# Ledger of designs, part 7: VH-VL binders against Mucin-5B (MUC5B)

Target 1, 171 residues: Mucin-5B (MUC5B), of Gallus gallus (Chicken) (q98ui9r863to1033)
Amino acid sequence: GTCTVYGNGHYMSFDGEKFDFLGDCDYILAQDFCPNNMDAGTFRIVIQNNACGKSLSICSLKITLIFESSEIRLLEGRIQEIATDPGAEKNYKVDLRGGYIVIETTQGMSFMWDQKTTVVVHVTPSFQGKVCGLCGDFDGRSRNDFTTRGQSVEMSIQEFGNSWKITSTCS

## First folded at step 17 (VH-VL)

Design d06 (from d01 with light chain N53D)
Fold by ESMFold2, look of step 17:
Structure d06 (fold): chain C 171 residues (1-171), chain A 119 residues (1-119), chain B 111 residues (1-111)
Amino acid sequence: as target 1 above (171 residues)
Amino acid sequence: QVQLVQSGAEVKKPGASVKVSCKASGYTFTDYYMHWVRQAPGQGLEWVGWINPSGGGTFYAQKFRGRVTMTRDTSISTAYMELSRLRSDDTAVYYCARSKYTWYRFDHWGRGTLVTVSS
Amino acid sequence: QAVLTQPPSVSGAPGQRVTISCTGSSSNIGSYYDVYWYQQLPGTAPKLLIYGDSYRPSGVPDRFSGSKSGTSASLAITGLQAEDEADYYCQSYDTSSYGWVFGGGTQLTVL
């Protein structure tokens, strides 16, 4: 399944549901650290939107990926890798393909970023029912994509998006 | 069936060293980090550091750097914490606890080892 | 002083609701890493009570709930029972040191 973030707050979930969400905070885009996953998770992807002055349009993204033994920070073409255990074998690799930063885990998550506002997250079928976040739960049913972090299904896209907010003094 | 069995209580004099052990069973010892946490009498929990049993890498809280050494023996699934140059304020119960990642929950704890430092 | 601030004690009658706060900073509770809660019954080791900010391990009753907002976390206990009398600790991964910090602990008394 493939989740895409593009342009001015446009999303396509792992299950193909399109929605628009403009948030000015930090959000969990996708992770497998979810209560529906019986195993320990392997990745967490956090996005921070950076607005253009007074405009609500998105000028840039700041992205943090948390893996088993490393945290990766992405901003304006820079890659900052911080090992939480520098002696551990990494479960990911970082690559540059054309103008894209590509990060892939051994467990089957692939992350691509155009260094601006376009992000693509792909997960292999083994992740079905094990992921959560703005990208939805990859369960094959689009109505369930709007499940909040508290495991409630909401009709409001704004309530759904805000349930995945990580508060760190927004704006 | 995960168990962490710790060594028995110890009484030490100031200036000595103590080495406490934590024997793991019911899981693959090298798949989890082992943390050490201490609790002085009537006080709260204080994190000491971790060891990765796969490879033996360690990371210590700043307060303990230079006095603590963590090791392990993978053949007997046992982690160790040694604290040197003991003072009376090192008197505490020392717990081992495991986590899948250094930043992940402590899902199992040992029963603790009382270390008393007195002259 | 503990890095994470908890009230030193709280009390309630059987059947009541109590809350225990845990206040930290942007480098710990306000980070991208989860907050955990532990229960320590008298004379025993701590036990995991809440993980992932708000999730319960198997065997923890649903009258225990956790939440996080900003740089603060909260543990709520409804339907208080005598066996809930214990010490409660919050825990957070601190990104300024990449190590662990605990709250000072809260002693819960069931009246």
Scores: ipSAE 0.789, ipTM 0.893, lowest interface PAE 0.8, mean pLDDT 88
Fold by OpenDDE, look of step 17:
Structure d06 (fold): chain C 171 residues (1-171), chain A 119 residues (1-119), chain B 111 residues (1-111)
Amino acid sequence: as target 1 above (171 residues)
Amino acid sequence: QVQLVQSGAEVKKPGASVKVSCKASGYTFTDYYMHWVRQAPGQGLEWVGWINPSGGGTFYAQKFRGRVTMTRDTSISTAYMELSRLRSDDTAVYYCARSKYTWYRFDHWGRGTLVTVSS
Amino acid sequence: QAVLTQPPSVSGAPGQRVTISCTGSSSNIGSYYDVYWYQQLPGTAPKLLIYGDSYRPSGVPDRFSGSKSGTSASLAITGLQAEDEADYYCQSYDTSSYGWVFGGGTQLTVL
């Protein structure tokens, strides 16, 4: 499954559902720390849109990735790796490929960022039904891709999006 | 079933050391971190620190640095916490608790070990 | 050292709804890491009650719910029962110290 974020708040879920969301806080884009995957979580991707001044246009992205023993902060062209356990083996690798920052986990998640406004998250079939966030649950059913953090299906994109807010930088 | 069995109650004098054990069973011991949390009588929970699955890495709360030592014996699936230079305010129930990651949930707890420090 | 703030006590009658607040900062509750809640029955070890801000482990009734907003978290208990009388603790991973912090605990009394 492939989830894509591009332009001014355009999203395509793992199951191919498209929606627009312009949030001004920090949101869980995709993770496998979900109720259906309680003991096997391996990654969390958090995204924040930085607006162009007072406009609704997105100028940059702030991205934070949480892994088993490390945190990666991507901001203003800076890659900052923070080890939560310096003695632990990393479950990911970081690479620069053709202007993209590419991060791959040993469990089959791949993150790509053009260092602008395009983010691509790919997960292997083993993640089917085990992921959650703005990218959906990758269960092959696009109709339930707007499942909130509270595990209800919402028809409002704003309600769905806001349910995945984890930090209130907008307050 | 996951079990964390802790050693029995300890009575120590000020200045002494205490070593509490936590024997794990029902899961792969080397896949989880072990945390230690203490609770003084009638008080709240206080995080002491963690030791990683391999036992090669530890991280202690600032308050306990220089006084606490956490170790593991993989051969018997046992974690240890040693606290030295004991004082009266170290009197507490000490819990071991496992987590998959340093920043993830404490999903199983031992029943606690009462350590009493008195002159 | 960072601490989370909880009310020392709350009370409610059977069947009522009660809430326990937990106030922190941007480095813990307001960070990218989750809030956890634990229930401690009298004379027992803490038990995981809520993880991931709002998720319940197996065996935890759905009348327990967790939420987070900004730098604060809340535990709600609906349909209060006598067996809910316990101490409740919030927990958060603090990114300034890279250690765990707990709330002071809340004693819940069922009237």
Scores: ipSAE 0.884, ipTM 0.945, lowest interface PAE 0.5, mean pLDDT 95

## First folded at step 19 (VH-VL)

Design m01 (from d05 with light chain S26T)
Fold by OpenDDE, look of step 20:
Structure m01 (fold): chain C 171 residues (1-171), chain A 119 residues (1-119), chain B 111 residues (1-111)
Amino acid sequence: as target 1 above (171 residues)
Amino acid sequence: QVQLVQSGAEVKKPGASVKVSCKASGYTFTDYYMHWVRQAPGQGLEWVGWINPNAGGTFYAQKFRGRVTMTRDTSISTAYMELSRLRSDDTAVYYCARSKYTWYRFDHWGRGTLVTVSS
Amino acid sequence: QAVLTQPPSVSGAPGQRVTISCTGSTSNIGSYYDVYWYQQLPGTAPKLLIYGNSYRPSGVPDRFSGSKSGTSASLAITGLQAEDEADYYCQSYDTSSYGWVFGGGTQLTVL
């Protein structure tokens, strides 16, 4: 499954559901720390949309990836790796390919960022039904892609998006 | 069944050292971090630090750095916490607790070990 | 003293709803890491009650619910029962120190 974030708050879920969301907080884009997979989580991707002044347009992204023993902070091309356990083996690799920052986990998640507004998250079929966040749950059913963190299906994009809020940076 | 069995109560004098053990069973010892948390009588929980049983790495709360040493013996799935230069305010129940990651839930706890520091 | 702030005590009658607040900062509760709650019955070790901000481990009744918003978290208990009388602690991973911090604990009394 492939989730894509592009342009000014455009999303395509793992199951191909398209929606627009212009949140100005920190949100869980995708993770496998989900109710059905909480004992086997391997990644969390947090996205922060930075608005252009008082406009609703997104100027930049701040992205934080949380892995088993490390945290990666991405901002405007800067890669900051923070080891929560320096002695632990990393479950990911970082690479730069064609202007993209590419991060791949050993468990089959791949993250790509053009260092602007395009983010691509790919997960292998082994993640079916085991992921959650703004990208959906990758269960092959696009109708339930707007499942909130509380596991309710919302028709309101705003409510759905807000449910995956981590911290508020809203103006 | 996951079990964390801790050593018995200790009575120490100020300035002494205490070493508490936590024997794990029912899971792969090296797959989880072992944390230590203490609780003074009538007080709240205070995190002391963690050890990675696999690599042996440790991380201690600032308050305990220089006085605490966490170790493990993987052959017997046992974690140890040693606290030196004991003071009266070190009197507390000391718990071991496991977590899958350094920043993840403490899903199993030992029953605690009372350490009393008194003159 | 505790980095996370909880009310020292709360009380409620059987069947009522009670809430326990946990206030932190951007470096812990407001961070990218989750809030956890633990229940400690008298004379026992703490028990994981809530993880991932709002999820319940197996064996924890749905009367218990957790939420996180901004730099604060809340534990709600509905249908309060006598057996719920215990101390409750919130927990968060602090990104400034890269260690764990607990709330001061809340003693829940069932009237």
Scores: ipSAE 0.773, ipTM 0.910, lowest interface PAE 0.7, mean pLDDT 93
Fold by ESMFold2, look of step 20:
Structure m01 (fold): chain C 171 residues (1-171), chain A 119 residues (1-119), chain B 111 residues (1-111)
Amino acid sequence: as target 1 above (171 residues)
Amino acid sequence: QVQLVQSGAEVKKPGASVKVSCKASGYTFTDYYMHWVRQAPGQGLEWVGWINPNAGGTFYAQKFRGRVTMTRDTSISTAYMELSRLRSDDTAVYYCARSKYTWYRFDHWGRGTLVTVSS
Amino acid sequence: QAVLTQPPSVSGAPGQRVTISCTGSTSNIGSYYDVYWYQQLPGTAPKLLIYGNSYRPSGVPDRFSGSKSGTSASLAITGLQAEDEADYYCQSYDTSSYGWVFGGGTQLTVL
């Protein structure tokens, strides 16, 4: 499954749902550290959207990837790698392909960033039902299926997006 | 299933060293970090450091650097913590606890080893 | 010794709700790493109570809940029971030292 973030807060989830969300905090874009995953996770991708001035548009982009033994920080097109265990074998590799920064894990997650506003996250089918975040849960169902009146309470896109706020001093 | 069995209580004099052991069973010993956490009587929890049993790498809280050494023997799935130049304020229960990653939850703990340092 | 600040004690009657706060900084609770909570019954080792800021391990009742906002975390316990009388610790990974910090602990008394 493939999740895309582009432009000013536009998303296509792992399950094909399109939505717009422009939060002013730090959000989990995708991770497999989810309560429905019985194993320990292998990646967490955090994205920061910033509004500035009077605009609802994204003025800056910060991306943090947390892996088994390293933290990768992407800011202003630059890469900073911080080892949380320098002696451990890395579960990822970093490369540059066609203007994209590409980061791939041994478990089948592929992250691509055009160093500007486009982020693409791909996960192999083995991640079905094991991921969570703004990219959705890759369970084979669109969130649109929950619009039927009945047994469920519908959550707005803004409430969904804000449920994935992870941390910062933002409001 | 997962068990962490620690060595028995120790009584030491100031200036001595102590070595506490933690034997793991029910999982692949080299797949998890082993942490040491101490708790002085009536006090809170204090993290001492971790060892990666696979690579043998260690990382210690600043307070303990220069006095603590963590080792392991992978053939018997056992981690060790040695604390030297003991002081009376090192009197505490010393726990081992495992985590999948250095920054991940401590999902299993040993029962603790009381180390008493008295003159 | 505690980098994270917890109230030293809280109390409540059976059936009531209590909350235990845990206040840190941008380098620990305010980071992108999770907050964890542990319960320590008298004379026993700590036990994982909450992970991932708000998730419960199997076997932990749903009357325990966790949350995190900004540089603070909170543990809520509803429907208090006598067996909840214990010490509770928050824990956070500190990105300024890349080590662990615990709260000072909160002694819960069930009246």
Scores: ipSAE 0.801, ipTM 0.897, lowest interface PAE 0.8, mean pLDDT 88

Design m03 (from d05 with light chain N53D)
Fold by OpenDDE, look of step 19:
Structure m03 (fold): chain C 171 residues (1-171), chain A 119 residues (1-119), chain B 111 residues (1-111)
Amino acid sequence: as target 1 above (171 residues)
Amino acid sequence: QVQLVQSGAEVKKPGASVKVSCKASGYTFTDYYMHWVRQAPGQGLEWVGWINPNAGGTFYAQKFRGRVTMTRDTSISTAYMELSRLRSDDTAVYYCARSKYTWYRFDHWGRGTLVTVSS
Amino acid sequence: QAVLTQPPSVSGAPGQRVTISCTGSSSNIGSYYDVYWYQQLPGTAPKLLIYGDSYRPSGVPDRFSGSKSGTSASLAITGLQAEDEADYYCQSYDTSSYGWVFGGGTQLTVL
């Protein structure tokens, strides 16, 4: 499954559902720390749209990735890795490829960012039904991709998007 | 099923040391972090620290640094917490609890070990 | 160090809805890490009740629910039962100290 974020708040879920969302806070884009995942998660991707001044246009992204023993904070031109356990083995690799920051986990999640407004998240079939967030649950049914964090299906994109907000500290 | 079996109650004098054990079973011991949490009588929960049973690394709450030592014996899937220079306010039930990651849920707990420090 | 504040006690009659608040003193509480809730029955060890702010482990009734907004989390119990009488603790990972913080605990009494 492939989830794509591009342009000015355009999303395509793992199941191919397209929607537009212009949030101004931090949101869970995709993770496998989900109620339908009986195993412990392996990644969490948090995204924040940085607006162009007071406009609704997105100028940049702030991205935070949470892994098993590390946290990665991404800003334009900056990669910051923070170890929560320095002695633990990392479950990911970081590469720079053709202007993209590419992060791959050993469990089969790949993250690509053009360091602008395009983010691509790919997960192997093993993640089917085990992921959640703005990118949906990758269960092959696009109809339920607007499932809120509270596990209800919303028709309103705003309600859906806002349900995946993880901080009230908005920029 | 997952079980965390802790050692029995301890009675210590002020200034002494106590070492509590936590034997894990029902899962791969080295795949989870072991945390220690204590609870004074009638009080709340207080996190003491964690140990990585695989690598042996530890991280302690600042309050306990210099007095607490966490170790493990992987051959018997047992974690240990030693607290030295005991004082009366160290009287508490000490729990071991596992988590998949240092920052993730405490999904299983031991039954606790009462440590009483009295003159 | 960040602090999580809970009311010391709450009470309700059987069948009622009760809520327990958990308020962080700093934005470092929660953040990109979740709030957890634990139930501690009298004379027993704590039990995981809520993870991921709002998720229930297997075996936890759906009458228990968790929510979080900013630095404030809440545990709600609907259809209150006598067996729910216990102490409840919220927990969060402090990103400033890289340690865990527990709330002070809330004693729930079923009237």
Scores: ipSAE 0.895, ipTM 0.949, lowest interface PAE 0.5, mean pLDDT 94
Fold by ESMFold2, look of step 20:
Structure m03 (fold): chain C 171 residues (1-171), chain A 119 residues (1-119), chain B 111 residues (1-111)
Amino acid sequence: as target 1 above (171 residues)
Amino acid sequence: QVQLVQSGAEVKKPGASVKVSCKASGYTFTDYYMHWVRQAPGQGLEWVGWINPNAGGTFYAQKFRGRVTMTRDTSISTAYMELSRLRSDDTAVYYCARSKYTWYRFDHWGRGTLVTVSS
Amino acid sequence: QAVLTQPPSVSGAPGQRVTISCTGSSSNIGSYYDVYWYQQLPGTAPKLLIYGDSYRPSGVPDRFSGSKSGTSASLAITGLQAEDEADYYCQSYDTSSYGWVFGGGTQLTVL
């Protein structure tokens, strides 16, 4: 399944549901650290919006990826890798392809970012029912995509998006 | 079933060293980090550090750097913590606990090893 | 002093609700990493009670619940029972040191 973020807060979930959400904080885009996953998770992707001056448009993103033994921070075309265990083998590879930052894990998650506002997250079918976040739960049914972090289904897109907000980054 | 079996209680004098062991069973020893956490009588939990049994790398809390050494023997699935230049305020129960990642939950704990430092 | 602040003690009557707070900073509770809670019964090792800020491991009753907001986390216990009398610790990964911090612990007394 493929989740896409594009333009000013446009989303297509892992299950193909399109929605618009414009938030000004940090959000969990996708992760497999979810209550439905019996195994330990392998990735967490956090997006942080950065507006254009006084514009309501999003100019750039700050992105943090948390993996098994490393934290990766992406900002303004810079890649900062911070090893939480420098002696461990990495479960991911980082590459630059035609202006895109591409990060792929051995477990089948692929992340692509155009260094502006377009993000694509792909997960292999083995992740079905094991992911959560703004990208939804990849359970084969679009109505479940709006499951909040508290595991409730909400009809308000704004409430859904805000449930994945990391409140320490907002005041 | 996951088990972490720790060595028995120890009584030491100030200035000595102590080496506590933690033998793992029921899982692949090298797949999980081993942490050490201590608890002085009537007080809270204090993280000491971790060892990666696969690579042998370690990371210690700043308070213990220079006095603690963590090792392991993968042939017997055993982790060790050695604390040197003991003081009376090192008296505590020392627990081992495992985690999948250095930043992840401690899902299994040993029963603890009481180390008493007294003159 | 503990990096994470918890009340030293709380008490409640059987059947009541109690809440234990855990206050930290943007580098720990407020980071992108999870908060964990542990229960320590008298004379025993700590046991994982809450992970992922709010999830319960198998075998933990649903009367235990966790939450996180800003740089604070909270453990709630409803339907308080005598067997809940224990010490409770919050735990967070601290990105300023890339090490672990615990709260100072909260002694729960069931009256």
Scores: ipSAE 0.784, ipTM 0.888, lowest interface PAE 0.8, mean pLDDT 88
Fold by OpenDDE, look of step 20:
Structure m03 (fold): chain C 171 residues (1-171), chain A 119 residues (1-119), chain B 111 residues (1-111)
Amino acid sequence: as target 1 above (171 residues)
Amino acid sequence: QVQLVQSGAEVKKPGASVKVSCKASGYTFTDYYMHWVRQAPGQGLEWVGWINPNAGGTFYAQKFRGRVTMTRDTSISTAYMELSRLRSDDTAVYYCARSKYTWYRFDHWGRGTLVTVSS
Amino acid sequence: QAVLTQPPSVSGAPGQRVTISCTGSSSNIGSYYDVYWYQQLPGTAPKLLIYGDSYRPSGVPDRFSGSKSGTSASLAITGLQAEDEADYYCQSYDTSSYGWVFGGGTQLTVL
């Protein structure tokens, strides 16, 4: 499954559901620390949308990835890796390919960012039904892609999006 | 079934050292971090530190650095916490608890070991 | 050292709804790491009650719910039962110290 974030708050879920969401907080884009994956988790991707002044347009992204033993903070032109256990083996690799920051986990998640507004998250079929966030649950059913963090299906994109808010950076 | 079996109660004098053990079973010992948390009588929970049983690495709360030593014996799936230069305010129930990652949930706890420090 | 602030005690009658607040900072509750809640019955070890801010482990009744907003978290208990009388602790990973912090604990009394 492939989830894509592009332009000014445009999303395409793992199951191909398209929606627009303009939040100015920090949101869980995708993770496998989900209720349907209680005993496992290998990644969390947090996206922060920075608005252009008082406009609703997104000027930049701040992205934080949480892995088993490390945290990666991404800003334009900067990659910061923070080890939560410096003695532990990393479950990911970081690469720079054609202007994209590419991060791949050993468990089959791949993250790509053009260092602007385009983010691509790919997960292998082994993640079916085991992921959650703005990108959906990758269960092959696009109708339930708007499942909130509380595991309710919402028709309102705003309610859905807001449910995956981690912290408020809203103005 | 996951079990964390801790050693028995200890009575120590000030200035002495105590070593509490936590034997894990029902899961792969090296796949989880072992944390130690203590609770003084009638007080709240206080995190002491963690050990990575696989790599042997440790991280201690600032308050305990220099006095606490966490070790493990992977051959018997046992974690140890040693606290030295004991003071009366070290009197507490000491718990071991496992977590998959250093920043993740404490999903299983031992029953605790009472350590009493008195003159 | 970072601390999480909880009310020392809360009380409610059977069947009522009670909430326990947990206030922290941007380095712990406000971080991208989760808040956890533990229930400690008298004379027992703590038990994981809530993980991932709002998720319940198997065996935990749906009467228990967790939420997080900003630098604060909350545990809600609906349909309060006598067996819920216990101490409750919130927990968060502090990114400034790279360690764990607990709330001071809340004693819940069922009237």
Scores: ipSAE 0.850, ipTM 0.936, lowest interface PAE 0.6, mean pLDDT 94
Fold by ESMFold2, fold request of step 21:
Parts: structure tokens; C-alpha cells; sequence
Structure m03 (fold): chain C 171 residues (1-171), chain A 119 residues (1-119), chain B 111 residues (1-111)
């Protein structure tokens, strides 16, 4: 499954659901540290939008990835790796491919960032039913009632998005 | 069934050292970090540090650096914590507990080893 | 470095709701890492009660619930029962030291 973040708070979930969400905090984009996952998780991806100066548009992202033995911070094209266990074998690799920062785990998560506002997270089918966050739960179901309750769905989207915020980071 | 079996109670004099063991069973010993946590009588929990049984790396809380050494023997799935230059305020129950990652939940605990320091 | 602060004791009658707070800082409870709660019955080792801020391990009743807001976490117990009489500890990973901190513990008395 593939989750995409693009432009001004636009999302395509792992299950293909499109939605718009513009929040003022840091948010869990995707992780497998979820109650529906019986195993220990392997990744957590946190995003923060950064506005274009004084505009309402999004210009850049701050991204933090938490893996088994390292925390990776991405800001303004800079990569900072902080080992939580420097002696452990890393479960990930970092690469640069055609202007993208690419980070892949041995468990089948692939993260790609254009160093601006576009993020792509891909997970292999083995993650089905094991993930959660703004990218959704990858359960093979689409939210089919979107058009029948337009205003209610939009409130639900804001409540959904806010359920993934990290409240200590709100401005 | 995951089990963490700790060594028996110890009585030590100030200035001595103590070595507590924690034998693991029911899981792959090298797949989980082993933490040590102590609890003085009537007091709360205090984290001492961790060992990675696979690589042997360690990390200690600042309070214990220079006095604690954590080791393991992977052939018998056993972790050890040694505390040196003991003081009376080191009297506590010492627990081992495992976690998948250094920053992850402690899902199984030993029953504790009482270490009493008095003279 | 902020120590996680819990009330030293709370009490409630059977059937009531009690809440145990855990206050920390941006480097621990307010970080991107989870808060955990442990129950310690008298004379026993601690047992994991809440993980991932709010999730329950298998076998923990749904009358136990966890939450986190800002730099504080909370454990709520509804439908209080005599068997809930225990000590409760919060735990957080501290990114200023990359080590663990526990709250001081809260003794719950069921009246």
C-alpha cells in the first residue's frame, strides 16, 4: 500500500482515500506501533508542516522517523541520525535518488521525500492491518460514506486528523 | 511462557560489590534488551540501565555510571548487573525487565532480588 | 531534568472513578515517544497496564484507560474494585538523556 502527502495538506491514504487536512501541530503520519498489531512495531513517522513565510501555504516539512535503534530527523534537506543504541545493527538504509531522500527498512517500509512538501510512504502487503496514523489503517476498506454526509465527513476528517496530533507541539 | 528468574537475596557490607543474575527462558534472549530497575523499601521505581544481549552494548543512568556493570552470557540466556562500592542507600529490590527496543515497554519483569547493605 | 510527578495517593469507593495524573516535560511525556503505566500489587513486581499512551495489553479490563495531553498523562480507573488497590507508576523515555524516567508512584486505596 502507498500513502502520499502533497501540496497544501493533501493526502492519499494506504487504502486510496483522498482527504485534506491542515493542522498546526506535529502529527503521526504512519506507524506500526498500533493496538491492531500483535508484534512490536518497527517504524513511526512524524510530520510537521511549515508555512511559506506569512502565507497559509505549506513550503516545507520537518520529519522525524523513529526506528528500532535510531531516530532520524529531516529538516531543510539535512539528515540527522541519533542512535538510541549505537552498537545495534540498523534496520534501515538512507539513500539519495534523483533529488529524493529515500529511507527503507528491512521490514518493507519505504519512505521517500522530495525535500519539500511531497512524501511517499510505501509498505509491503505484510503490513496490512498493522498500521495506523494519518495514512489510515491499510485494512482494504475505503470510507464509502464520504459523499452522503459531506459536512459531517469534513468534521470527521478534522477530528480524525486531530486524533493523531502530538499536543505538546501545537502552536 | 516468558520467564525471568533472578538470583537469591544478598546481604552486603558498605564498600562491597554485588552481582545479580537474571536467567531468561521462553523467548530468544538476544532479541530483547534487558533493563535493571531498583526499588528501595517503601520507595518508587528507579531505572538503572540496559544491556543489548546480542551485541553486549550497555547504557547506564547517570546516577550509576562508574559503579554499575551489566554483562550477559548468551550461552545460558543470563543477564547480570554488578553494583560496586555499595552504600546503605543501595538497599533495594533489583528487578530485571525486558523490552524490544531501548525506548519500548517493559512487558515482562523478574520477581526481584533483595540486596541489603548494612554493617 | 524534569522528574515525572504523580500524586502520592488517591482513593475512591467501590464503583467510583479515580484518575491518576503524571506530569513531565517536553523532553519526556511531551516527546514523540510513548507513555506507559504499570500496576504493582503489594509484594509483587510491576505489571504493564497501559502502553502506547492509551492501549491495553490483553487481559487488562477496559475500565482502565490512559490518555496524554501536552506534557501530562493520565490513568483513569472506572468501576473501582477492591482488587485495584495497588501502586501505579507512569514511565516515559526522556530524549534529553535517552534514558527512562518513572513517576514517583501513586498508592490507590479502595475505601
Amino acid sequence: as target 1 above (171 residues)
Amino acid sequence: QVQLVQSGAEVKKPGASVKVSCKASGYTFTDYYMHWVRQAPGQGLEWVGWINPNAGGTFYAQKFRGRVTMTRDTSISTAYMELSRLRSDDTAVYYCARSKYTWYRFDHWGRGTLVTVSS
Amino acid sequence: QAVLTQPPSVSGAPGQRVTISCTGSSSNIGSYYDVYWYQQLPGTAPKLLIYGDSYRPSGVPDRFSGSKSGTSASLAITGLQAEDEADYYCQSYDTSSYGWVFGGGTQLTVL
Scores: ipSAE 0.790, ipTM 0.885, lowest interface PAE 0.8, mean pLDDT 88

